# Ledger of designs, part 14: VH-VL binders against q9ut70

Target 1, 155 residues: q9ut70
Amino acid sequence: MTIYAFYIYSRKCECVFAHRWKPSDRNSMETLVSQLEQNSIEDDMEKLIFGVVFSLRNMVKKITADQDQFMSYTTSKYKLHFYETPTNLRLIFITNPKIDSLTHVLQQIYTTLYVEFVVKHPLYTHVPPSAEEGGINCEIFRITLDRFVRTLSCF
Below, E stands for the ipSAE of ESMFold2; O stands for the ipSAE of OpenDDE; V2 stands for 0.75 times the mean of E and O plus 0.25 times the DockQ between their complexes.

## First folded at step 7 (VH-VL)

Design j01 (framework fv_namilumab; at its last look DockQ between E and O 0.04; V2 from the best seeds 0.00; counts 0 for: pae E 15.4 > 2, grease 19.3 > 18.9, placed apart)
Fold by OpenDDE, look of step 7:
Structure j01 (fold): chain C 155 residues (1-155), chain A 122 residues (1-122), chain B 107 residues (1-107)
Amino acid sequence: as target 1 above (155 residues)
Amino acid sequence: QVQLVQSGAEVKKPGASVKVSCKAFGYTFTGYYLHWVRQAPGQGLEWVGWINPYSGGTNYAQKFQGRVTMTRDTSISTAYMELSRLRSDDTAVYYCAREGYSYGYDDYFDYWGQGTMVTVSS
Amino acid sequence: DIQMTQSPSSVSASVGDRVTIACRASQSISSYLNWYQQRPGKAPQLLIYAASSLQSGVPSRFSGSGSGTDFTLTINSLQPEDFATYYCQQSYSWPLTFGGGTKLEIK
């Protein structure tokens, strides 16, 4: 398994959805994720990712070149994949550093899963097009996301 | 210094469309979100929507959905707001405003255009 | 939508006075509250962002306080150029909304 975690952040960079997959391989990032779960410090991780997302967002706003669109960054331990919707919803994958950019996959998750199961939810009260302001409490979305991710060739 | 310069006053009939421009100076145009806010005569401020000048992404208030279109031309650092099917209650000064951002906080307007008066009358 | 209510709608004061303007949100908006000043015939200008952060170039006699639902703009020692209309604005959720404004007039 090469995909470690998935996050959705609101326009305020608040984590509204998080899912972590159980590690199947012994790599640094999977070990770290496992340790975080064991130590019940998921909130801290979400905040760290929030900081990264915020910085990346600001960087994108400050850079004027064609190189300005931030899609991913890689460390020796993991790769962060990033997609921001037109309404400033942020989707993030954390994966093995060898995985190619999953920005297009994140876009698909938004258009086919998030829109279908979250935005079209009967209790959804947000004005389209707008980002989710609260936590996503939709098990169908979680289940379908898991199924979808497991079908990816890089999983 | 940062400056937003808007197009001149418009007079339109009901049912017509109006397109207001906002040209940015003194900063990287694509680096900041732009918002539109209007103010009817003697009234308060009303948010219309925002545009991401880099991506072209937009978000409109529900009240204006289907009638407003925000666009930009990055080559000349200019944003546009078009409002169609005009009504008398659309009479207002329309402002473009740059969105500022700080750690943990955004969606405040640190620079404003001078405003464009749009009058809708039969 | 989040409703923003300002009080008073108008206030008369003299140069040198201390003035406070209140802004209330219909629900908690944390610190996502901004204040603007609008002089007659002019565009609004940012005074305070994030409830209490003073915008660069704004005189220190302006200050903002509050969190949650209740906020206050304070002007210490009013100057002639301070007679204007003031607006609060929430940036917590879409759509962005403004208070009805407070007109500060010379006594």
Scores: ipSAE 0.000, ipTM 0.588, lowest interface PAE 12.4, mean pLDDT 87
Fold by ESMFold2, look of step 7:
Structure j01 (fold): chain C 155 residues (1-155), chain A 122 residues (1-122), chain B 107 residues (1-107)
Amino acid sequence: as target 1 above (155 residues)
Amino acid sequence: QVQLVQSGAEVKKPGASVKVSCKAFGYTFTGYYLHWVRQAPGQGLEWVGWINPYSGGTNYAQKFQGRVTMTRDTSISTAYMELSRLRSDDTAVYYCAREGYSYGYDDYFDYWGQGTMVTVSS
Amino acid sequence: DIQMTQSPSSVSASVGDRVTIACRASQSISSYLNWYQQRPGKAPQLLIYAASSLQSGVPSRFSGSGSGTDFTLTINSLQPEDFATYYCQQSYSWPLTFGGGTKLEIK
């Protein structure tokens, strides 16, 4: 497994959707220490993503004048792939550091899945729904996203 | 003008601890990772670890795990590195360095503090 | 851990010379390589990041090249202020590691 997580952050820097892929049995750590480390990694990832989204909020606006914004952030353990729309909707993958950029995949998810299932959702009064309203809670979006990501050659 | 200003030189005995400070000027402190790098007299550069000043998250080289603690105080734009159970081979200049920001690229150091000499002697 | 080997360990040159410094990684690091200059008694300063990207404010006589395991820093038309020690550093994986340095001296 090379793709670890997918997130959507709203214009207000709120996480409105999250989906995580667990590693396969053959790649799992099997000790008590390993279990604690995995929980710590998940918590650290959420803090990292919030930090990146919040910190880049004003810095990106100072140096970028494009309609769409593409970027990635790579450490020895993770690569964050980032796509921001003109309305400051932010789609994010967390992957193995050695994965080629998935920014075009994020754009495809936006135009194909987000528009179809979230923008056109008959019960949402605004898009995306706020985190206080439960965010994006559309089951078909989550299932379709999971299936789509699993078809990627790098998954 | 981006500037990192470190605390003054320290002389310590073996077994003691040292805490070096790094105060940031001229940029948004919480927007950039800070790294610590040391250089023993007449030697090359050795990475100690990083801190995310926004979250307080850290990562340390295995050599220092269990002896180093990196913290920060965002209200005064200051990062700290504490090294415990000092040995004579910890004698070095300790630098703080700001991680540069470039889309798709990480872990390079665009601005450095002036360095803090830590001398460990009996 | 990724070992970085620099060569030569020192070089003697004159103002106006062209100097090359090599850096080799113990495994492929793609283009995750940076170059720093350290003048005597001073902190290092960034010259090149991502193998070939020139840092803002660095003179164009500095250039970097390479990918994979073998990298080169080139200084064209050496100036008096260029006499310093040069370090390569990989940013491929933690722990981040530096080469042993190359001291550039006045002939």
Scores: ipSAE 0.007, ipTM 0.510, lowest interface PAE 15.4, mean pLDDT 80
ESMFold2 (binder alone), look of step 7: mean pLDDT 94; pTM 0.954

Design j02 (framework fv_namilumab; at its last look DockQ between E and O 0.03; V2 from the best seeds 0.00; counts 0 for: pae E 12.1 > 2, placed apart)
Fold by OpenDDE, look of step 7:
Structure j02 (fold): chain C 155 residues (1-155), chain A 122 residues (1-122), chain B 107 residues (1-107)
Amino acid sequence: as target 1 above (155 residues)
Amino acid sequence: QVQLVQSGAEVKKPGASVKVSCKAFGYTFTGYYLHWVRQAPGQGLEWVGWINPNSGGTYYAQKFQGRVTMTRDTSISTAYMELSRLRSDDTAVYYCAREGYSYGYDDYFDYWGQGTMVTVSS
Amino acid sequence: DIQMTQSPSSVSASVGDRVTIACRASQSISSYLNWYQQRPGKAPQLLIYAASSLQSGVPSRFSGSGSGTDFTLTINSLQPEDFATYYCQQSYSYPLTFGGGTKLEIK
């Protein structure tokens, strides 16, 4: 398995959805994700990931005067893929470092899954900032996302 | 009744700093984002940024980054906006405004403070 | 940044008239458009959010319509208290931006 995790951050930089796939092979990143889950540091990880993305995004905008877009960055252990919607929603994949850019896949997830099952859902509501259990609580979205990701050639 | 009450008018010199307060009444302070919007005399409205009173998280318009600081004191349901290195073109009425939220929509302002006039003059 | 253009900049009308104010976005903002009323010397007040949703407590003579780039605020049967400046605001993306305003004056 080459895809490790998927995250959605709101336009106000709050993680509203997280999904982690169970490791099939013991690689370093899968082990790290598993360890984070065991240590209940999920919230910290989500914040950390966004912090890095936010910094990189801002750096790119500053250097290229808003004529460039942050798409991905790669380490020896993983690759982070990024897509920001026109409404400033942020979608992120964490994958094996050898996986090519999945920005187009993230865009597809937004247009075909998120819009359909979350935005157009009759019970869709914004979560107030004080909510302890904030986020996308849509099982259909989760199931469909999982199914979609498993059909990817890089999975 | 929801009410936002702001501090009084300020007169500052160029290069100085100003800190405006906004106290919230009639609702759970930490339950709603708070925005700041300013209006120069005889001009339109300009968005400055928002603060999450629960977490203290902030986001500022690029124009004000590095010069504006938004904070809050949850114990007294009060938000603060500090603007530094003031210039003459910072002269404006500054408003705090509560963000409303509805199905799929946010970043609209359902309640406003009365405004604080900040005058920057030599 | 998304530019919001209102038209007209000013309009004169009489009590009982029907008034229409236009707001145009430089790009599509879907339905992320809000309308505010500002009386002289007062803070703005929310009238409409999400292009067409009437804020609680606002008279039904106010209505909003439109999507994409073109929006309209309509006041049916103008009342004396309606003479004010009106602003549109996009909440589609950051930074949030306002129109230049439309001043509604007594004819």
Scores: ipSAE 0.047, ipTM 0.724, lowest interface PAE 3.0, mean pLDDT 88
Fold by ESMFold2, look of step 7:
Structure j02 (fold): chain C 155 residues (1-155), chain A 122 residues (1-122), chain B 107 residues (1-107)
Amino acid sequence: as target 1 above (155 residues)
Amino acid sequence: QVQLVQSGAEVKKPGASVKVSCKAFGYTFTGYYLHWVRQAPGQGLEWVGWINPNSGGTYYAQKFQGRVTMTRDTSISTAYMELSRLRSDDTAVYYCAREGYSYGYDDYFDYWGQGTMVTVSS
Amino acid sequence: DIQMTQSPSSVSASVGDRVTIACRASQSISSYLNWYQQRPGKAPQLLIYAASSLQSGVPSRFSGSGSGTDFTLTINSLQPEDFATYYCQQSYSYPLTFGGGTKLEIK
């Protein structure tokens, strides 16, 4: 298993969608799972990802002024792939550290799946729905996303 | 409608192997993890492991490591569990169960097969 | 391994009664707790996931609560079809483990 998780964060840094794939072993995800165990609250994974994204973005901003978008960050245990839309929607993959950037895949998810199932959703009054409104709770989006990601050669 | 249909009861001698099948209907077979859970007569439930039907990846409980093999045939939407070097305490009903998936939560079983009784006796 | 202990092992009740069933984990499992019903001779069926989330199609007389180590399943106004064995299951860490079961019998 090389792709571990996918997240969408709103411009307010709220997690509005999350999907996790289980590895054959738990080596690459053990750090994230262990950190969740320490907090015992249901949304700790969202807080962890926010903290990582915020810390990584601050480091990139200090190094490269005027280039605000961060595309990926790699540790010995995992790689975070990041894509930010013009409206500050943030799409994130967590993967094995050895795979190439998936920003093109994140862009494709936004332009095809997100637009079709979330932007065009007849019941959403604003896009993305806030976490208090239940976030992106469209079953067809989740199923279609899961199927699409499973077609990737690196999955 | 989602349905999991398992193969029929088996009677085996100690030391033999058994292979139980689980055929999926009414959903995309490769889209959901499939677990195996067993229940000895008059006893509770014991988790054996899971298979990802899309990749073929597996995870086995340590108790069964080295004796269990889980496979699948995506062309017929069927998963298999093979248990080798059978002993009398492997006598149980073996269930396949589909893992449900909700926002941020997994490893729960929303649909179950009818069960396959495996009896190990001399 | 995380041990799950259910109590009572059996309970006798009448139609219309309210019943509670307890499940205790040997270590904190946050809210990673699921409940199943198994009628005699049948496969288990999911009632509740994530401690308190009711599975689609399950009657509202079923509810779950708890976090950490102590969890309860409550059945309000028992119906004839509710006489079965109930199992809790933790989904916090592998191996996934089940409680020993609570048999709910007709008084």
Scores: ipSAE 0.000, ipTM 0.532, lowest interface PAE 12.1, mean pLDDT 81
ESMFold2 (binder alone), look of step 7: mean pLDDT 95; pTM 0.962

Design j03 (framework fv_namilumab; at its last look DockQ between E and O 0.03; V2 from the best seeds 0.00; counts 0 for: pae O 9.5 > 2, grease 18.93 > 18.9, placed apart)
Fold by OpenDDE, look of step 7:
Structure j03 (fold): chain C 155 residues (1-155), chain A 122 residues (1-122), chain B 107 residues (1-107)
Amino acid sequence: as target 1 above (155 residues)
Amino acid sequence: QVQLVQSGAEVKKPGASVKVSCKAFGYTFTGYYLHWVRQAPGQGLEWVGWINPYSGDTNYAQKFQGRVTMTRDTSISTAYMELSRLRSDDTAVYYCAREGYSYGYDDYFDYWGQGTMVTVSS
Amino acid sequence: DIQMTQSPSSVSASVGDRVTIACRASQSISSYLNWYQQRPGKAPQLLIYAASSLQSGVPSRFSGSGSGTDFTLTINSLQPEDFATYYCQQSYSYPLTFGGGTKLEIK
């Protein structure tokens, strides 16, 4: 297993969905978490991850005068993949560093899974633009996401 | 409502095997990891392992590696834990527990079975 | 393995009292700490997850605090049904481990 975690952040920069896969080699993800916390950062992992992404995204925009897009960054231990929707929803994959960019996969997850099972969910009372502002409590989305990710060639 | 119902008490001899079942109600069985936790009489709680009911993937505590096997039958929303080569110190109440789902946090148990007492005695 | 140490192992209190139970991890576990209540002869029940998040249906008199290595469960205005054993559990890394428990008894 080369995909470790998946996150969705609202336009307000709040984590509204998080999933960590439990590979047979669970120690890899645990090691990553431990390493991230070695800097005495006791904040929630979601906040930490977003902080990094937010900083990198801003740097990219500043350097290129908003003519470039933040796609991913890689360390010796993991790769962070990033996709931001037109509505400023942020999707993130954490994977093995050898995995190619999954930005297009994230986009597909948004268009085919999130939109279908979260935004259009009959029990979702939020209007589409504000749907991302609340936590995602959709079991079908979670199950379908897991199934989808497991079908990826890089999984 | 969410409910986990376990099989009845078992009495086994040392060296035998025991298989405990846990049937899930009130939720999508394959959507949540299931854990097994045991508790010896008058003692604390000890984690045994987890199973992914969807994929069948498992993760066992090292202490139980080679002796425990977790399986599931999705058609009847039932998980099984089999422990072999039983010893007297395996005497305990065994619980199945559903892993809760939250944002960024996992491996907490939001629903528990009623427990299955397994007694190992000569 | 991460060792979880609870203190005290037992505590006597009266209805209406404020009770605090401590849980310490042998290493930092961030906020991956959960609290359970176990009544005699019953299965454990989740009280708090992620150090401070109250499980749905749990009375508000229960609260959790802490991060890193030191955590606290607080029961404000103890009720008769609260006399039980309480366990902390780390979900930071495998194997998952529990504290030794704190038995709350009626004074």
Scores: ipSAE 0.019, ipTM 0.681, lowest interface PAE 4.7, mean pLDDT 86
Fold by ESMFold2, look of step 7:
Structure j03 (fold): chain C 155 residues (1-155), chain A 122 residues (1-122), chain B 107 residues (1-107)
Amino acid sequence: as target 1 above (155 residues)
Amino acid sequence: QVQLVQSGAEVKKPGASVKVSCKAFGYTFTGYYLHWVRQAPGQGLEWVGWINPYSGDTNYAQKFQGRVTMTRDTSISTAYMELSRLRSDDTAVYYCAREGYSYGYDDYFDYWGQGTMVTVSS
Amino acid sequence: DIQMTQSPSSVSASVGDRVTIACRASQSISSYLNWYQQRPGKAPQLLIYAASSLQSGVPSRFSGSGSGTDFTLTINSLQPEDFATYYCQQSYSYPLTFGGGTKLEIK
């Protein structure tokens, strides 16, 4: 299994959605997830996302070629894939470091799943709830996201 | 509203197998992991493993590896746990429990079945 | 495997008392700790997840605290329905493990 986690951060750099994929017995994620927690990766996620967003926005404004390359951060243990939506939501995959950029997949998640199941919900307020208000609390989005990601060839 | 209803008590001899069912009501069965936890009479709780009802993927505690099989039938929203080569120390109440969801927080059990007593005796 | 040690194994208390129950992990589990209540003859029920988050429908007299290795469940102003056995459970790594339980009895 090559996709480990998916996150959405708000404009205020708060985590408003998180989903991790548990491995089967053959591909135990247990030790990798424990190592991610031990290295405080999620504890520092807000700071990392802010720094990455600032850097990528500056580079995108100056350079239009190879835009996807400026939306990834890779270590020996994982690769962070980043997409910022027109509404300033920040969608993130954490994956195996050898996976090509998934920015196109993150864009697709926003346009086909988030917009369809969250934005078009009758009670949508045009601003996702903050983490303190319960974040993105939409069961159909969560379930559909999980199912969609499991269809990817790199999963 | 969420409810997990398990099959009835069973009495088995050593060496036999038992298959316990857990039927889900009031939520999307394939959208939540389902765990099995057992409790020997007068004892604490012991985790057996989980199944993802969508994919069929499982993860078993090492103690049960090779003896437990977890399956599901999504058409009737039902999960199963089968334990083979039963021993006297497998006598316990077996619970199914749904994993809750909160911002990617995993492996906590927000709803439990009523339990199924499995007695293994000669 | 992460060993979970609960103390005390039992406690006697009266309605209206404040009770604390301790749970210690054999290694750091951050805040990946959950608390369950089990009334006699019943299935366990979730009280608290992620060390301090109160499950929906659980009375506010229950609270959880702690991180790392040391965790506490506090019950303020005990009610008759609170006499039960309480279990902690770590959700940091597999196998998932429970504490040995703390039986809360009527004094």
Scores: ipSAE 0.516, ipTM 0.805, lowest interface PAE 2.4, mean pLDDT 83
ESMFold2 (binder alone), look of step 7: mean pLDDT 95; pTM 0.962
ESMFold2, look of step 9: ipSAE 0.377; ipTM 0.768
ESMFold2 (binder alone), look of step 9: mean pLDDT 94; pTM 0.961
OpenDDE, look of step 9: ipSAE 0.011; ipTM 0.626

Design j04w (framework fv_cofetuzumab; at its last look DockQ between E and O 0.07; V2 from the best seeds 0.00; counts 0 for: pae E 10.8 > 2, placed apart)
Fold by ESMFold2, look of step 7:
Structure j04w (fold): chain C 155 residues (1-155), chain A 122 residues (1-122), chain B 111 residues (1-111)
Amino acid sequence: as target 1 above (155 residues)
Amino acid sequence: QVQLVQSGPEVKKPGASVKVSCKASGYTFTGYYVHWVRQAPGKRLEWIGWINPNSGGTYNNQDFKGRVTMTRDTSASTAYMELSRLRSEDTAVYYCAREGYSYGYDDYFDYWGQGTSVTVSS
Amino acid sequence: EIVLTQSPATLSLSPGERATLSCRASQSVSYEGDSYMHWYQQKPGQAPRLLIYDASNRATGIPARFSGSGSGTDFTLTISSLEPEDFAVYYCQQSYSWPLTFGGGTKLEIK
């Protein structure tokens, strides 16, 4: 597995959805996925994501043709892929650091899964629900997202 | 048997470009990242960058200030590294190396090409 | 950028002796018990050869007399009983962060 985690942040920079995966190569990736799920790597990652999401309030991109620096953030340990909707909803993948940009996949998740299962959710009085209200806790969205991501060639 | 076979020696003048090839055999070429590393005479090894042979995606060491272009031909199982605007300091042996963990998770090099000597002289 | 400092620069020993080669990183290259330090052997006119990966794992085909140890910033390559073919230059390399960097090398020569 090359895709480690998926997050949704609200316009208030609040994490309203999180989902984490195991590696496709069970032995070699299980330790990294466990680190992302269980301890201070996860905390460091959440703090980094918060800082990036907060800084994008004015939507400034500084990207050259040879490198995607603004729409992604890469270390030797992980890569952050970022997509923001017109309403300032922020969708994020955390992946293997050598994976090409998944911004188009994030957009597809928004238009096909988020709209269908979260925007159209009859019990949500506003979208997305705040983290204090439990965020996006729709099981069908989570299951459908998991299935969709597992069909990706890079998964 | 995993093998990386590189192109032959090159002699170039300052300001020119050089393109080194690295032909892989004995494994699935697209399943392993290829790195480029150089070594000036009597000096330490210096990392140049990597290419994902499956996607063609690359990452280049900024110390080369955009002078490096990495490409590959998946049908020929061959990686390429081009260094432009050559200087005399670029005189070195250039190696291709395969990343030891499939799909590039650990960035160590389990198999190396034989090296390509590049000499830059005025 | 993580700087690797190897010591000694030159080590003169006889066959049968124990060699101890040191590599010190400018910052930790370990995380949660995993160390991102690797060792290579290089003979004149040849490509480097992987000896040790992840600080302590012997690469395929490497004799048992080679061992690696260390964590954090301090790493050691040990050759328990030198053979004539072991006289070469040895490099450490970190993969904790990009750019990947190598040490300056330790030349192991016959006394």
Scores: ipSAE 0.006, ipTM 0.572, lowest interface PAE 10.8, mean pLDDT 80
Fold by OpenDDE, look of step 7:
Structure j04w (fold): chain C 155 residues (1-155), chain A 122 residues (1-122), chain B 111 residues (1-111)
Amino acid sequence: as target 1 above (155 residues)
Amino acid sequence: QVQLVQSGPEVKKPGASVKVSCKASGYTFTGYYVHWVRQAPGKRLEWIGWINPNSGGTYNNQDFKGRVTMTRDTSASTAYMELSRLRSEDTAVYYCAREGYSYGYDDYFDYWGQGTSVTVSS
Amino acid sequence: EIVLTQSPATLSLSPGERATLSCRASQSVSYEGDSYMHWYQQKPGQAPRLLIYDASNRATGIPARFSGSGSGTDFTLTISSLEPEDFAVYYCQQSYSWPLTFGGGTKLEIK
């Protein structure tokens, strides 16, 4: 298993969705997520991840005049993959460092899973604009996401 | 063909350090994790740790309590394992091994070095 | 850590016979159909050689007479018909959790 965690951050920079795969997995020590979980600081992890992403995103925007987007960064332990939607929703994968960029996968998750099962889902209590600002409590999305991720060749 | 060739036997005193080398060939060195495993006489194999040759990242078995340092030289396709504060119980054959490649990045070892005998005695 | 217990410690057989080696884990090393158990063969004075990975997959170059099976906590290495070169020590190894651990080995000796 090479995919460790998935996060969605709202336009207000709040983590509205988090999913972790096999926290006790054999690859767990290779992820910051797992390390932080062992220290019972999961909430801080979400903040830390966003902080890093926010900083990197801003840096890229400042350096590149073109519409350049931050895609990923890699450490010795993990790779963070990033996609920002036109509505400023931020999707993040944390994976094994050897995994190629999953930005296109993140985009697909947004367009096919998030839009379909969160935004358009009749059981979702939030209106589409509010869905990006509040917590995502949609089990169908979680289940579908899990299934989708498991179909990835790099999983 | 894939080969891992280790340095020669070592004889050390207690308290000393030993550094074992493992030269890889026949494959892209930075593409596979290198693990270290030792085997004391008549005992089971013991996992020491791994190194990512690409990044230099490492993870050690906590049982070694910080006595292990793993490094690599990418230009030489060589991994190194140093064990400090040697004890008599560190007497063993030390192996480097390549982690097998699979979709899951499974931690099994498909190729092994020939082993390096390390003897710690007064 | 996950403790792997192999049995029997010593197995005495003749060429042509079937060998069945057991490896028991102190806890499950399987998850959603995947089993993170591997088998190695080691001959005197040599490094271990990978035989089986992920419980049931033969490594490259390994004869068909070698097979692995099992899930959860119980795993088996089977040699359908022993060849003279098969007499060696066999180890199981789990990669489910850190640290990686090995069994104590089964010595397959000629009767």
Scores: ipSAE 0.017, ipTM 0.627, lowest interface PAE 7.6, mean pLDDT 86
ESMFold2 (binder alone), look of step 7: mean pLDDT 93; pTM 0.947

